# VHH binders against Protein farnesyltransferase/geranylgeranyltransferase type-1 subunit alpha (RAM2), part 1

No score or structure here was measured in a lab: all are predicted.

Target 1, 316 residues: Protein farnesyltransferase/geranylgeranyltransferase type-1 subunit alpha (RAM2), of Saccharomyces cerevisiae (p29703)
Amino acid sequence: MEEYDYSDVKPLPIETDLQDELCRIMYTEDYKRLMGLARALISLNELSPRALQLTAEIIDVAPAFYTIWNYRFNIVRHMMSESEDTVLYLNKELDWLDEVTLNNPKNYQIWSYRQSLLKLHPSPSFKRELPILKLMIDDDSKNYHVWSYRKWCCLFFSDFQHELAYASDLIETDIYNNSAWTHRMFYWVNAKDVISKVELADELQFIMDKIQLVPQNISPWTYLRGFQELFHDRLQWDSKVVDFATTFIGDVLSLPIGSPEDLPEIESSYALEFLAYHWGADPCTRDNAVKAYSLLAIKYDPIRKNLWHHKINNLN
Structure headers, positions and changes below count from the first letter of each chain, unless a header shows other numbers; antibody chains aren't numbered by Kabat.
F, E and O stand for the ipSAE by ESMFold2-Fast, ESMFold2 and OpenDDE, each averaged over both directions (binder to target, target to binder). V2 = 0.75 x the mean of E and O + 0.25 x the DockQ between their complexes.
[cut] stands for letters that were removed.
Atom coordinates printed by the task and the answers are left out, and those that the model quotes come from them; centres of patches stay.

## First folded at step 6 (VHH; from s42 with Y32F)

Design k5
Fold by ESMFold2, look of step 8:
Structure k5 (fold): chain B 316 residues (1-316), chain A 124 residues (1-124)
Amino acid sequence: as target 1 above (316 residues)
Amino acid sequence: QVQLVESGGGMVQPGGSLRLSCAASGFIFSIFAMSWVRRAPGKGPEWVSTISGSGGSTSYADSVKGRFTISRDNAKNTLYLQMNSLKPEDTALYYCARDLSEYYDALGTEFDYWGQGTQVTVSS
């Protein structure tokens, strides 16, 4: 860390803006000095190396304070425009930001700042983003901000080449990871206009294999429904999907409706819900949907029975 | 600031051995693949070897396969190259490089930072 001389700067008082005694209790003398200097330099419109260093020190102790991030961005934008090598300058800022990101994994301002840096960058690289993104997801595989940033990167760079394999790896690690399933759908949504029939059939098989492993896992059933809706015009597998889902409910739809004691156990209530939804979309199969929802209400998911009755009422 | 500092070069007879080190600082060492690249007198850079961030995957140029071993110690932020059965054609300035290609099939093809290099000279 560089040490700068601020003796020419008169710090502006911080406490004129904060009258709450709780806010005052949180302030150290070091924090008050840093903020006072920052407010003074902002008032002077000073965009300098010492101002940049000051923002780094403040971010280290108060990473959520958006005003300091905005000031730092203004400094970086000014100094990069005067730099002999703007690519190197911004890459150094991104390297610094990687370390800040590691220490502040859920701070959304870091990711917004990172987007802003890439938008300024004359030659941004998705490859440079991947190491820190993988580290952060490995640490918390459901980190909303990191996933949102990765999706933004895919769109910004128009580059999805690694995303299917990455989602597959995460699902193999934890088949219940809904963030990984959602990211996998994000991939297909962005590929849907150029995808082949063979690739769609392979994906259907992947989904069915994962359902077979853990039939009572809601994530792949929800994914299957979304995948079929997304590609229904290009992949005609309704009877294959119906036959597959039926294997998890046995012969329960052929049985007379009655009390719960008259009905067998099934492997997946989500299979029954999927079938009901699928059949409910077609008037020719509405009676099957009504029966499936009735069975969910009576035995296979009675906790949500009011939902199932509502679904039945809406099929008219 | 990213800093890569090589050491361990020197003069050695053909058939001899050397061990190069590269001290890394200013970045999260363990999440980046690292490579050794060499430059012989009057020639451009030649990729030698790459190791993944975890150390679990390695690759080598055909010219050094079986003679050189790349390794890393993530606790010490240090990259190594063990060079055995050295030949005069191995004479070069050896660079430590940060490799961006771990998440691509093309390991050893995309470097964003380099050290200053350490000289290896193999002569009778």
Scores: ipSAE 0.310, ipTM 0.724, lowest interface PAE 3.7, mean pLDDT 86
Fold by OpenDDE, look of step 8:
Structure k5 (fold): chain B 316 residues (1-316), chain A 124 residues (1-124)
Amino acid sequence: as target 1 above (316 residues)
Amino acid sequence: QVQLVESGGGMVQPGGSLRLSCAASGFIFSIFAMSWVRRAPGKGPEWVSTISGSGGSTSYADSVKGRFTISRDNAKNTLYLQMNSLKPEDTALYYCARDLSEYYDALGTEFDYWGQGTQVTVSS
């Protein structure tokens, strides 16, 4: 890191609304100095290499400070305009940012800043972003910010060609990875107008296969519901899907509702919920829905009994 | 700033061997695929080999398959190319390059950073 001279700058005090002297003790002298300098430079509207370096130092110790990210963006935008090679300049910034991203996996501002840089970039590349995205998701598969950014990239670049396979890989590794299932849905939401009949059938088979592996996993059932709703009217679901779901509940709907102890075990309560939802849409099958929800409330998912009763009461 | 510095080039007789190295800095080395590209006198750039970020996947041009081996040490941020059974046709300036094509099932198709190159000369 290049050391810059700030002797010509008078640091400004940190404005804390906190009247409590105890809160002031929480700031290191170094942090106070850095922030004081940054505030001073901002007030002077200084957009310079030393200002840029200062923001990096501050981000290292306080990455959540939104104002510093904004200030850095302004500096970068200005410096870029003065550079002989704007592409190279922004690529350097992105390379720097990758390291920052790795060290701050839960930081929101980083991803917003990345979006801003890509919008500013004369020749942005999705390929360039994929390595850091993979790294971050592998580190934390539930990182909402990373997933959101990946989705943003797909839309920004209009490039979805690798997303289905990516989601498949993640699901194969962890079938309970709800983020991967959600991302897969995101793909279909954006590809629904160009999907072929063959692809539709293949996807349905994929879902069924995954459900069969772990019938009591909520993610693929939620996904199946969403998938069906995306391509079909709720009243016109394929009998194949309904028959499939039925295989997980046996003949429980033909039995009288008695004591929970007298009811058989089923392979999936989510299958029963899925079927209840489907049947609830048709007045001709609404009785089945009522029975299914009742069974959920009594035996198969009594923790959510209030929800099931609510569902019954709201059947049209 | 990204830097790629090649080394290990030289002059060898036909049938000889060389080992090229590329020292990388300025980016997270382990998450990017890396490639070797060469340029012979009077010819355009020719892709030679690519290795994935993890090192688990490798790809080679037909002209060097069975003779060249690409490898990497992520702990040392270094890319290698072991060249055996060298031929006069292998004479070229060899470049190390960062490869962005890893996730498109097309290794060795797109590069964003290049080194200065190291000269390999195969001559009797």
Scores: ipSAE 0.855, ipTM 0.946, lowest interface PAE 0.5, mean pLDDT 94

## First folded at step 11 (VHH; from p1 with D102T Y103P)

Design p4
Fold by ESMFold2, look of step 12:
Structure p4 (fold): chain B 316 residues (1-316), chain A 124 residues (1-124)
Amino acid sequence: as target 1 above (316 residues)
Amino acid sequence: QVQLVESGGGMVQPGGSLRLSCAASGFLFKIWAMSWVRRAPGKGPEWVSTIRGEGGSTSYADSVKGRFTISRDNAKNTLYLQMNSLKPEDTALYYCARDLSTPYDALGTEFDYWGQGTQVTVSS
């Protein structure tokens, strides 16, 4: 860190907050010095290298303080406009922000600031964002702010070229990672490129392979339904998918509907739901759909029984 | 503040060995793929080797495969290139570069930070 002289600055003292716990955190002598200097420089509207460094020191000890992030953005915007190489200046700011991100993974201000920097950037690069995003998701795959930022980047850059492969890698690591399955659908919905029948067939096979590994995993079944609906006009795999789904329910449709205690276990209730939807669309198979929904209501998914009864009523 | 500083170059006879180092600062070194790129006299840049972060995979140009070994020490923010069985055609200025490639890109195609280079001369 650079050292600066503030001897010309009279710090503006911070006032005691009504919340004693917050005041205790804010009142170390070093913290009081930093905040006093910051309040003074803000009041002077000083947009200088020493002010920039001061904001970095404050962010290091109090990263949730919105006013300091806003002040830093104003300094960066001013100094970037005076720089001989504005692209390099902002890239160095993003490199600094990677260090801050590593040390403050739960702080949403950092991701908002990254968006602001990219919007300001005359030549932003999605590739430059990917290493820190990978580190953050590898450390905590449930970090909603990081996932939201990655999706924002895809839309901001109009660039989805790596997102299918990335989702595949995450699913290979943890097949239950619902964030990865959701992101994979985000890719197909938004990529809007030339998609061949080979690519659609390959994706169907990927889905079926993952269902086969863990048939009662809701994520790939939900994904399969969404994928089928998205590409119905270009995908001719109804019989293949129906045959596949049937393998997970045994012969339960050949049995009388009775007490749930008399019905067998099945490998996947989600397969039964999928088949019920399929059979409900064709008058020749609607009796199978009614029975499948009845079985879901009675044994295989009774917590959603009102949904299943509603679907039966819509078929009649 | 971003710096890549190469060292370890010199003059060596054909068949000899050298170990190059690159000290990195000013960025979170461990998350970035890093590359060696060389420029022979009168020629354009030639990608030599890439290593991905945190003990990641290594890749080599065909011209150096089997003779050169790239490695990194993330604790010291240092990139290395062990060069064995050196040939006169390996004579070049060797640069350390931060590689923008992802696991899904072709390697050695885009770099955003470069060092000043260290000279390697192989002559009899």
Scores: ipSAE 0.662, ipTM 0.869, lowest interface PAE 1.0, mean pLDDT 87
Fold by OpenDDE, look of step 11:
Order: structure tokens, then C-alpha cells, then sequence
Structure p4 (fold): chain B 316 residues (1-316), chain A 124 residues (1-124)
């Protein structure tokens, strides 16, 4: 790191209110000095290379301090305007930010800052963001900030061309990856108007295949329901889907409801839930829905018995 | 800023071997796909090979399959190209490049940073 001279700057004391905004991880003398310098430079409206470096040093020790990110943005914006190659300058900043992102996986400000940079960028690239996104998601598949940012990128760039394949890869690695399923739904929600019947059929097959691998996985069933709702009227679901779901419950609906021990085991309680939801939409099949929810309450998902009773009570 | 510096080029006889290196700096090297691209005299650029960041999967142009091996050392931020059984047709300026392509894209389609190149000459 390049060392800069700050002898001309009188550090300002750290304000108590700012301290409350920080995780208060480090109040070393060095930290106080850095923050004092930053406050001083901010007060002087200094937008310079040394100011930029100072923000980097502070971010290293206090990445959650949003004021410093804002200050850095202002510095970058200013310096960019003075640059002969704006694209190169911002790409340099993004390259720096990748390392910072890696070291701060749960930091929200980083992603906000990235958004700001992309908005500022004369020629932003989604592909440029993909490596760091992949890294972060691979590290933590449930990282909400990263997923949110990826979705933002898709919308910002109006680019969804790789999202199905990406979701597929994640699901293939971990079929229980609910974030991947959710993201896949995000794709359909945004691409539904340009989807062919063939593509829909392929997707349905994808869903069925994944359900067959692990019938008691909630994610693909939730996804299937959402998918059906997105593209079909609830009353006009394809018999193929209903028949498919039925294969996981056997003939349980033809049996009398008695003691739980007298009821057979089924392959998927979520299949039963799915069917109940479907049948509940049609007065002609509502009795099946009632029975299905009753069975869920009694045997197949008694933990959520109150929910099932609630569902029954709200069918009319 | 990003720097890519190739080395290891030279003159070799047909059937010979060379090992190219590319020293990278200025970015998080380990997360990026890296590629070798070559340009022969009077010809356009030709994609040679790519190695992905995560997992290290490799891809090769048909013209070099079985002869060239791409590898990387993330600890050293270095990309390598082992070239065996060299042919006169392999004569070119070899560039290291940061690859923006995804696993779902065609190979060798988009790069944002390039090195200066290292000359490989295969001649009897």
C-alpha cells in the first residue's frame, strides 16, 4: 500500500453517534487516527488519491461504516471524471472491490456500493460480476445479499440468459438449495412473456425429475406450485401434473380416515399438500382437499396440523 | 491496475516443448477464468485454451488438444501453458487474457484484459 502524508491534516475526534453505527470491533489508537483523518478530509471536501487510500484502510478495519463507503464513492466519482479512461478506472475499482467482497461476505454496504459503481459505469458488464457472485454463493448459498445483488444485476442488465443454467448447476450440486430454486422462479417470473410451450414442457420435466429424486424435498414442490400458478389457471392444471403428484400418495385418499397407524406410508407429504391445494380450488373436488388436509393433520404432517385445519376452514 | 505478463516463449524445433507463464496482478486471480490466445502472422486471434477459476476445468481448441496443457497456480497468481509436440503451425504471439466467458458461453468469446504476449516460433 502506498503511504501518504497527512501532516497537513488535523484529525477530528470520533463522534459518539458514529460509534454506535459500527460493530465497535476495533477502537485502537490507529483506528481513531484513521477515522479522525477521514472526518477531517470529509470536512475539507478532499477528493484525492490519499483520501481514497484512507478509505481503503478504514474499510479494512470497519467495513460496516457506511459513511466511508459514501465518501469513497464521492472520491471515485470525482477521480473518474478526471481520468482519461473512465472505464478502466472503474474497472480498477471493481477489481479492488472483489478482494474486499471476499473478505467481507456478510457486508451489505459492499453490494450497495457495487450497484452504485455499475450505475456510474459507462459500459458496465454483468459477466464481470459473475465470478465474485459465484464465489460468494459457493461460500454461502444462503447469502441473501449476494442473491439480492444477482437479481438486481439481472434486472439492471435485463439479462437472464444464464440464470436457468446457473440455478440448475446449483440444484444439481445441492437439490435442497432453496435459494437456487427461488432464483429459478425469479427467472420465470421475469421471462414468462417470452417463453415457448416447449420450454415450459422442458421445465416441467425438470421439476418432476428433481422431485422424483427426493420426493420429500419441499423446495421443488413449492417451486412446482409457483410454476403452475405463473403459467396456468388454478382450475386448469394439466392432468399430467396432478397424476404425477398422485403417484407419491398412492391410494390413501380412497381409504377411510382412522387411526394413524392404519394409514399407509406415502412417499411425499408435499405431494399431498400440493394436491390438496389444487383440489381446494374446485368445488367439485373440494372434498378431496378436505380429506387430504385431514390426512396431513393426522399422520403425514402433524407438526403443522393447525395450518391444515386452517386450510380446511378456509376452503369455502 | 491489472497486469498480465507473459514469459517462456522462444524458438524451438518441431516436436519440441515450451512452457509459457503468465504472471497476473491487480485482481483476485483465483476467481477468474484465464485463457491463452495466440495470433499467428497474417492471421486473426485464435483461442487456444481456457482454465476456469473455481474447479479448474480446462478447455482446448481442437488444434492443440492432446499437446497443450493449461494450468494455474493461484497462490502465485500465475497461469501456465505447457506446449508439447510443437508444430510450425503453432508459431504465434501467445497472449494471456482474463476471460469473461461463463461455462454457458462459447469458449474464447470475451476478454477484458490482455498481456503483451510472448513469441513462440517453431522452426527447423
Amino acid sequence: as target 1 above (316 residues)
Amino acid sequence: QVQLVESGGGMVQPGGSLRLSCAASGFLFKIWAMSWVRRAPGKGPEWVSTIRGEGGSTSYADSVKGRFTISRDNAKNTLYLQMNSLKPEDTALYYCARDLSTPYDALGTEFDYWGQGTQVTVSS
Scores: ipSAE 0.861, ipTM 0.946, lowest interface PAE 0.5, mean pLDDT 94

## First folded at step 12 (VHH; from p4 with S101T)

Design q5
Fold by ESMFold2, fold request of step 14:
Structure q5 (fold): chain B 316 residues (1-316), chain A 124 residues (1-124)
Amino acid sequence: as target 1 above (316 residues)
Amino acid sequence: QVQLVESGGGMVQPGGSLRLSCAASGFLFKIWAMSWVRRAPGKGPEWVSTIRGEGGSTSYADSVKGRFTISRDNAKNTLYLQMNSLKPEDTALYYCARDLTTPYDALGTEFDYWGQGTQVTVSS
């Protein structure tokens, strides 16, 4: 850790127009001192090692303020341009940022700053990003900002080589992880210009296998619907997926619609919803869709009965 | 600044044992896969072993399986290699390295930081 002397700096006190009285009351004396020094150095346009260290101390105490991150970026850009090894300089900054992330797990500005560093970097590496991404997803598998950053990296580097396997591993760990299913779709949308019939058939089998393991899991049913819509291969899959989905609802469509106690239990209400959606897209099967939505409304998902009635009305 | 400092090398007779260590600083050690790589006289680098961060899975080159054990202490930011049943063929300069290899890559193909190495010599 660097040790610096700021005794020549005349601090500029924090502005009184900071309107949040609670935030002002909660400022530590250390934060006030550090911010006063930073405001002075910003006004002097000092882009120096001591200014860099000062921004790190402020970020450690109060990482929320864009101005300090922007000032740090300006210092880093200046100092790297004077460095004998710019790659090493920026890699050290990324390593520092990993430590900041560990200490500040909810701070979204870290990921925006990482993007800025990678855009500046003369030789950026996606593989260097993966350890911190793993830490953050392991900590919170639904963290929107971390997933958004990973997707940005895939696009920025034009590199999807591990993303299907990664999504598969996360689904194996937690088959209910909707972020992993969504990332799997992101792969198919973005990773390839040409997708073979064999790849599409293998993906259908993957989806069906995961549904078979846990039929009452909404994620793969929603994924299946999206996958079919995206690739428009309905004749190749139509009878197979309908037959498959039907195995989870028994013979409920052959029964008269009566009171809820007259109807049997089914293995998946999502199978019934999927079939209703599928049949609703074709006028020739509209009556089946109406019946499936009616069954959802009266027994298999009555909490959402107004949704099902709305769906029925839209088929008219 | 990132630093990797190896120690624990030396002279040992065939069949002997040594324990190498590598002190790491300047990065969040626990999230990174770490590897031992060796360079025998007149030869190129040879991957020896890798240990992943939290979760701790380990991998070994065929030439050292059953004889070498990689481990780490994340609280002390230290990587270890316990080398047993040493052979003259194990004579090399041993480096610790920060490993960029993902679980989906072939092991031992990409490293971004290296130590200076510690010499291991196995002879009578």
Scores: ipSAE 0.624, ipTM 0.859, lowest interface PAE 1.4, mean pLDDT 87
Fold by OpenDDE, fold request of step 14:
Structure q5 (fold): chain B 316 residues (1-316), chain A 124 residues (1-124)
Amino acid sequence: as target 1 above (316 residues)
Amino acid sequence: QVQLVESGGGMVQPGGSLRLSCAASGFLFKIWAMSWVRRAPGKGPEWVSTIRGEGGSTSYADSVKGRFTISRDNAKNTLYLQMNSLKPEDTALYYCARDLTTPYDALGTEFDYWGQGTQVTVSS
């Protein structure tokens, strides 16, 4: 890293009132110095290479300060305007940012900053962002900020071409990856108006296949419900889907509700929930819904018994 | 700034071997797919090989399958191409390139940075 001279700058005291509870930054002397310098430069409205370097140093020790990211953005925007090659300059910044992203996996400011850079970029590329996105998701599949950013990119670029395949690959690797299922739904929400009948059928088969592999996995059932709601009226769900779900509960709905010990085991409580939801929409099948929710409460999902009772009460 | 510097080229007899290296700097090397592309005199660029990011797969053009091996050392930020059983048809300027393609794209179709290239000449 290039060393810059700050002898002409008088550091300003750090205002302790920065309410950002999230920055349990140990106030080291070095941190105080760096922040003091940054505050001074900000007050002087200095947008320079040394200011840029200073922000990098601060981000390295205290990445949670929103003010520093904003300051860096202003510096970059200014320096970019002075550059002969704007694209090259911003790409350089993005390459730097990849390293910072890797070292700060829990930081959310990075993703906002990335969005700002892409908006500023004269020729932004979604493909350029994919490697770092993949890395971060592979490290933590539940990282909400990363997924939010990926979704933002899809919308920003109006590019969804790889999202279905990507979600599929993640699901194949981990069928319990709820984030992957959620992202797959995101794809269909945005492709709703252009989906073909063939694609619709293929997707339904995909869902059924995944459910059959692990019937007691909540993610594909939630996905199935959402998918049906997206493309169909709740009262007009295909009998094929209902029949499919029914295969996982056997004949439990034909049996009297007695003691939990007298009830048979079923393959999926989520199937029962799915069916209850569907039947609850039609007064003609509402009794089935009531029975299904009752069974969930008494035996198959007693942990959520209050929810099931609530569902029953809302059917009337 | 991204820099890609190729080396290891030279003149070799048919059936000989060469090992090309590409020193990368200015970006997080380990997360990127990297490719070799060659350009023979009077011909357009030809994709040779791609290696995906960490833990990723390798791919080769049909013309070099079984003879060339692409590899990488992420600790050294270096891309390699081991070329065996070289043929006169392999004579070209060989470029290292940062690859933007995903596993769902056609191979060797999109790159954003290139090196200056290293010359490989296969002649008797």
Scores: ipSAE 0.879, ipTM 0.955, lowest interface PAE 0.5, mean pLDDT 94
Fold by ESMFold2, fold request of step 14:
Structure q5 (fold): chain B 316 residues (1-316), chain A 124 residues (1-124)
Amino acid sequence: as target 1 above (316 residues)
Amino acid sequence: QVQLVESGGGMVQPGGSLRLSCAASGFLFKIWAMSWVRRAPGKGPEWVSTIRGEGGSTSYADSVKGRFTISRDNAKNTLYLQMNSLKPEDTALYYCARDLTTPYDALGTEFDYWGQGTQVTVSS
């Protein structure tokens, strides 16, 4: 329960226009008391244990209120400098923040505050961040703020040791998880200056295996194109990739462009899109690209036909 | 403040059983892997068992596998160790520990909080 005495503090009411009065009508009397005390303590610049507790109570009912997060950070920074054990003090703050994170999974202020704590921390630990990150990603595997924070941690700590395995595990759990595929690319972009021939071959095999499992999954096709573009000067994949992608469209490129009823089904419209993109990059194969985009517009992805016509116009 | 408080130790004959408990407070217990570590007289710490929060994945040292069972109750913030078929070499001070080891690390290598320990003595 409340261990602090605020009886010496005169709560400050808001001097407001009409809009703020409407917001005041929606607040409980307890919330008004808390905010009145907070305004008073902020005006006094009181950086104390009771002020810290007050910010926790306000965050519990109004977690998006930036002013209270900023005030709490100032209190923590002051009190840690007076603490006998700075590392323990900040680790306790991070443990408290885990509780807040659970109750507010998409609140941006929490992750920004967490970064600020780690930057202040004399001995921060990436391993210590992983349990809350796992909980939040397991709850919502596409939570942009959590993924952005994990990427920030990798860069802040210069530590990518487990990120390829982590991305692989998430893709095994849900092969459609585009955030996991994007994080896998983040690894290759940031973790290494030099990538061996064996690593490149293994990565191509990984991509092809996942496409073979679910050929109409856009994520590995987009990833393959991005990986090839990023490492183009170091890859000798052209013939292998074209042969592989062709297996998902049969002989459709050998057929006359007729009405949609005359064209066969294919295993992957994304294979056709990938081949069109590949052939469009080389003037010697641009006729193949035009035909592939035409087939996409006519039958295999007509919902995006304006995109395909735009692609054709840019080639001609 | 983080606290880990062990209980349930005592004296038991070889072949007997004990159940250890560890009450946790001051952190979000359910997201953390938790471990039992023991220290026999005159010996260094020895990892015994780990349980992860999600999925309940468990791991055991070879010396206790098949005899000990680790479990947790996330609603009560409590870690347990059921110890069966006890041997004199199981005599030790048993600690509850919060485990920083990732799924990709070797088990039993990094802990950031410890309890006071509970004594287990197996003697004829």
Scores: ipSAE 0.612, ipTM 0.857, lowest interface PAE 1.5, mean pLDDT 88
Fold by ESMFold2, fold request of step 14:
Structure q5 (fold): chain B 316 residues (1-316), chain A 124 residues (1-124)
Amino acid sequence: as target 1 above (316 residues)
Amino acid sequence: QVQLVESGGGMVQPGGSLRLSCAASGFLFKIWAMSWVRRAPGKGPEWVSTIRGEGGSTSYADSVKGRFTISRDNAKNTLYLQMNSLKPEDTALYYCARDLTTPYDALGTEFDYWGQGTQVTVSS
């Protein structure tokens, strides 16, 4: 809402430069005015408070316009060097950016700009980033850009102290939230150089408890497979996991493979897929893997039957 | 510029009530946890109460539970503290603060912005 005087600025009209460049959007009078002023100030390389305000107004109507974000960054970098308190100046810019983020939840330029501000910041704080991240994930718990930014923050700050608990809370709220499961794996891959046997055992129990609650949920099964692959030399619980997974398929492997009508329902097709993958890795158990993939192809996951036939061919 | 401006303090007799307000500006108020912190004469700061952003869970120090109520109006960017059954021990300068504490941290341990405070005096 700051009011600046631009009367000395000779606008550079956009309609002669841009209209023949495959534009499909009608220009409003306000857009033409703002862009005319911006083109003029950019050509003058004016890095001033009024230029900063102009970029905010343009971002409000055209948030995907990369040139304006770059111009704003140049203004901020210049003005912070003149500031008595660089930390306060950049924190003010981050506070402004929170409002822009709320109004533009899918715009990737915002998150790129936010990274640039943190890299420039002499004393950046991960805790100061958490409120806007929480708002955006609460609004859309599967927003790829926001999750990518949070992961970037964890790595940039080397700070994972709350990430396991955060992932756990999101899984308790929505056990199907694959982004939360993926973030939980990100924690185990990146947070610690050394992971104890107790931690690994507790994580296995967490996974099995969540599978037991909703056996046909793909997310914890995919997570379990990834967790075993990551820590296979340190996890000697193959028998425990196999026994657990078999409880969700009953006796289906002991039955003749007939028509789909002749086969019973099972609690989890993902359990069957997990077991097939496990048994396929060992020549001694490959017959079990072939049968499991066959059952997936004919009844328990026929939509992906070509995948299962391909898996069988690779085992022979 | 971030600003937190407290008001509503004053003199009150024991057992009385006051309502404090904190006007916030310069940041997206609704996403931030907000706290009341007080400083009694000759003592250090004491956390009083916290209210989280949208969804608004509240927490209180044991010394004020049942007597104080924290609330917020996100449309007006305003934080409130309703103080009932006031005691002489509640005499203090009361500050509004923006709280960095996450749900996984101990309450009342880190704040990045403070107001100037409003004086509450409980005296016969």
Scores: ipSAE 0.610, ipTM 0.852, lowest interface PAE 1.5, mean pLDDT 88

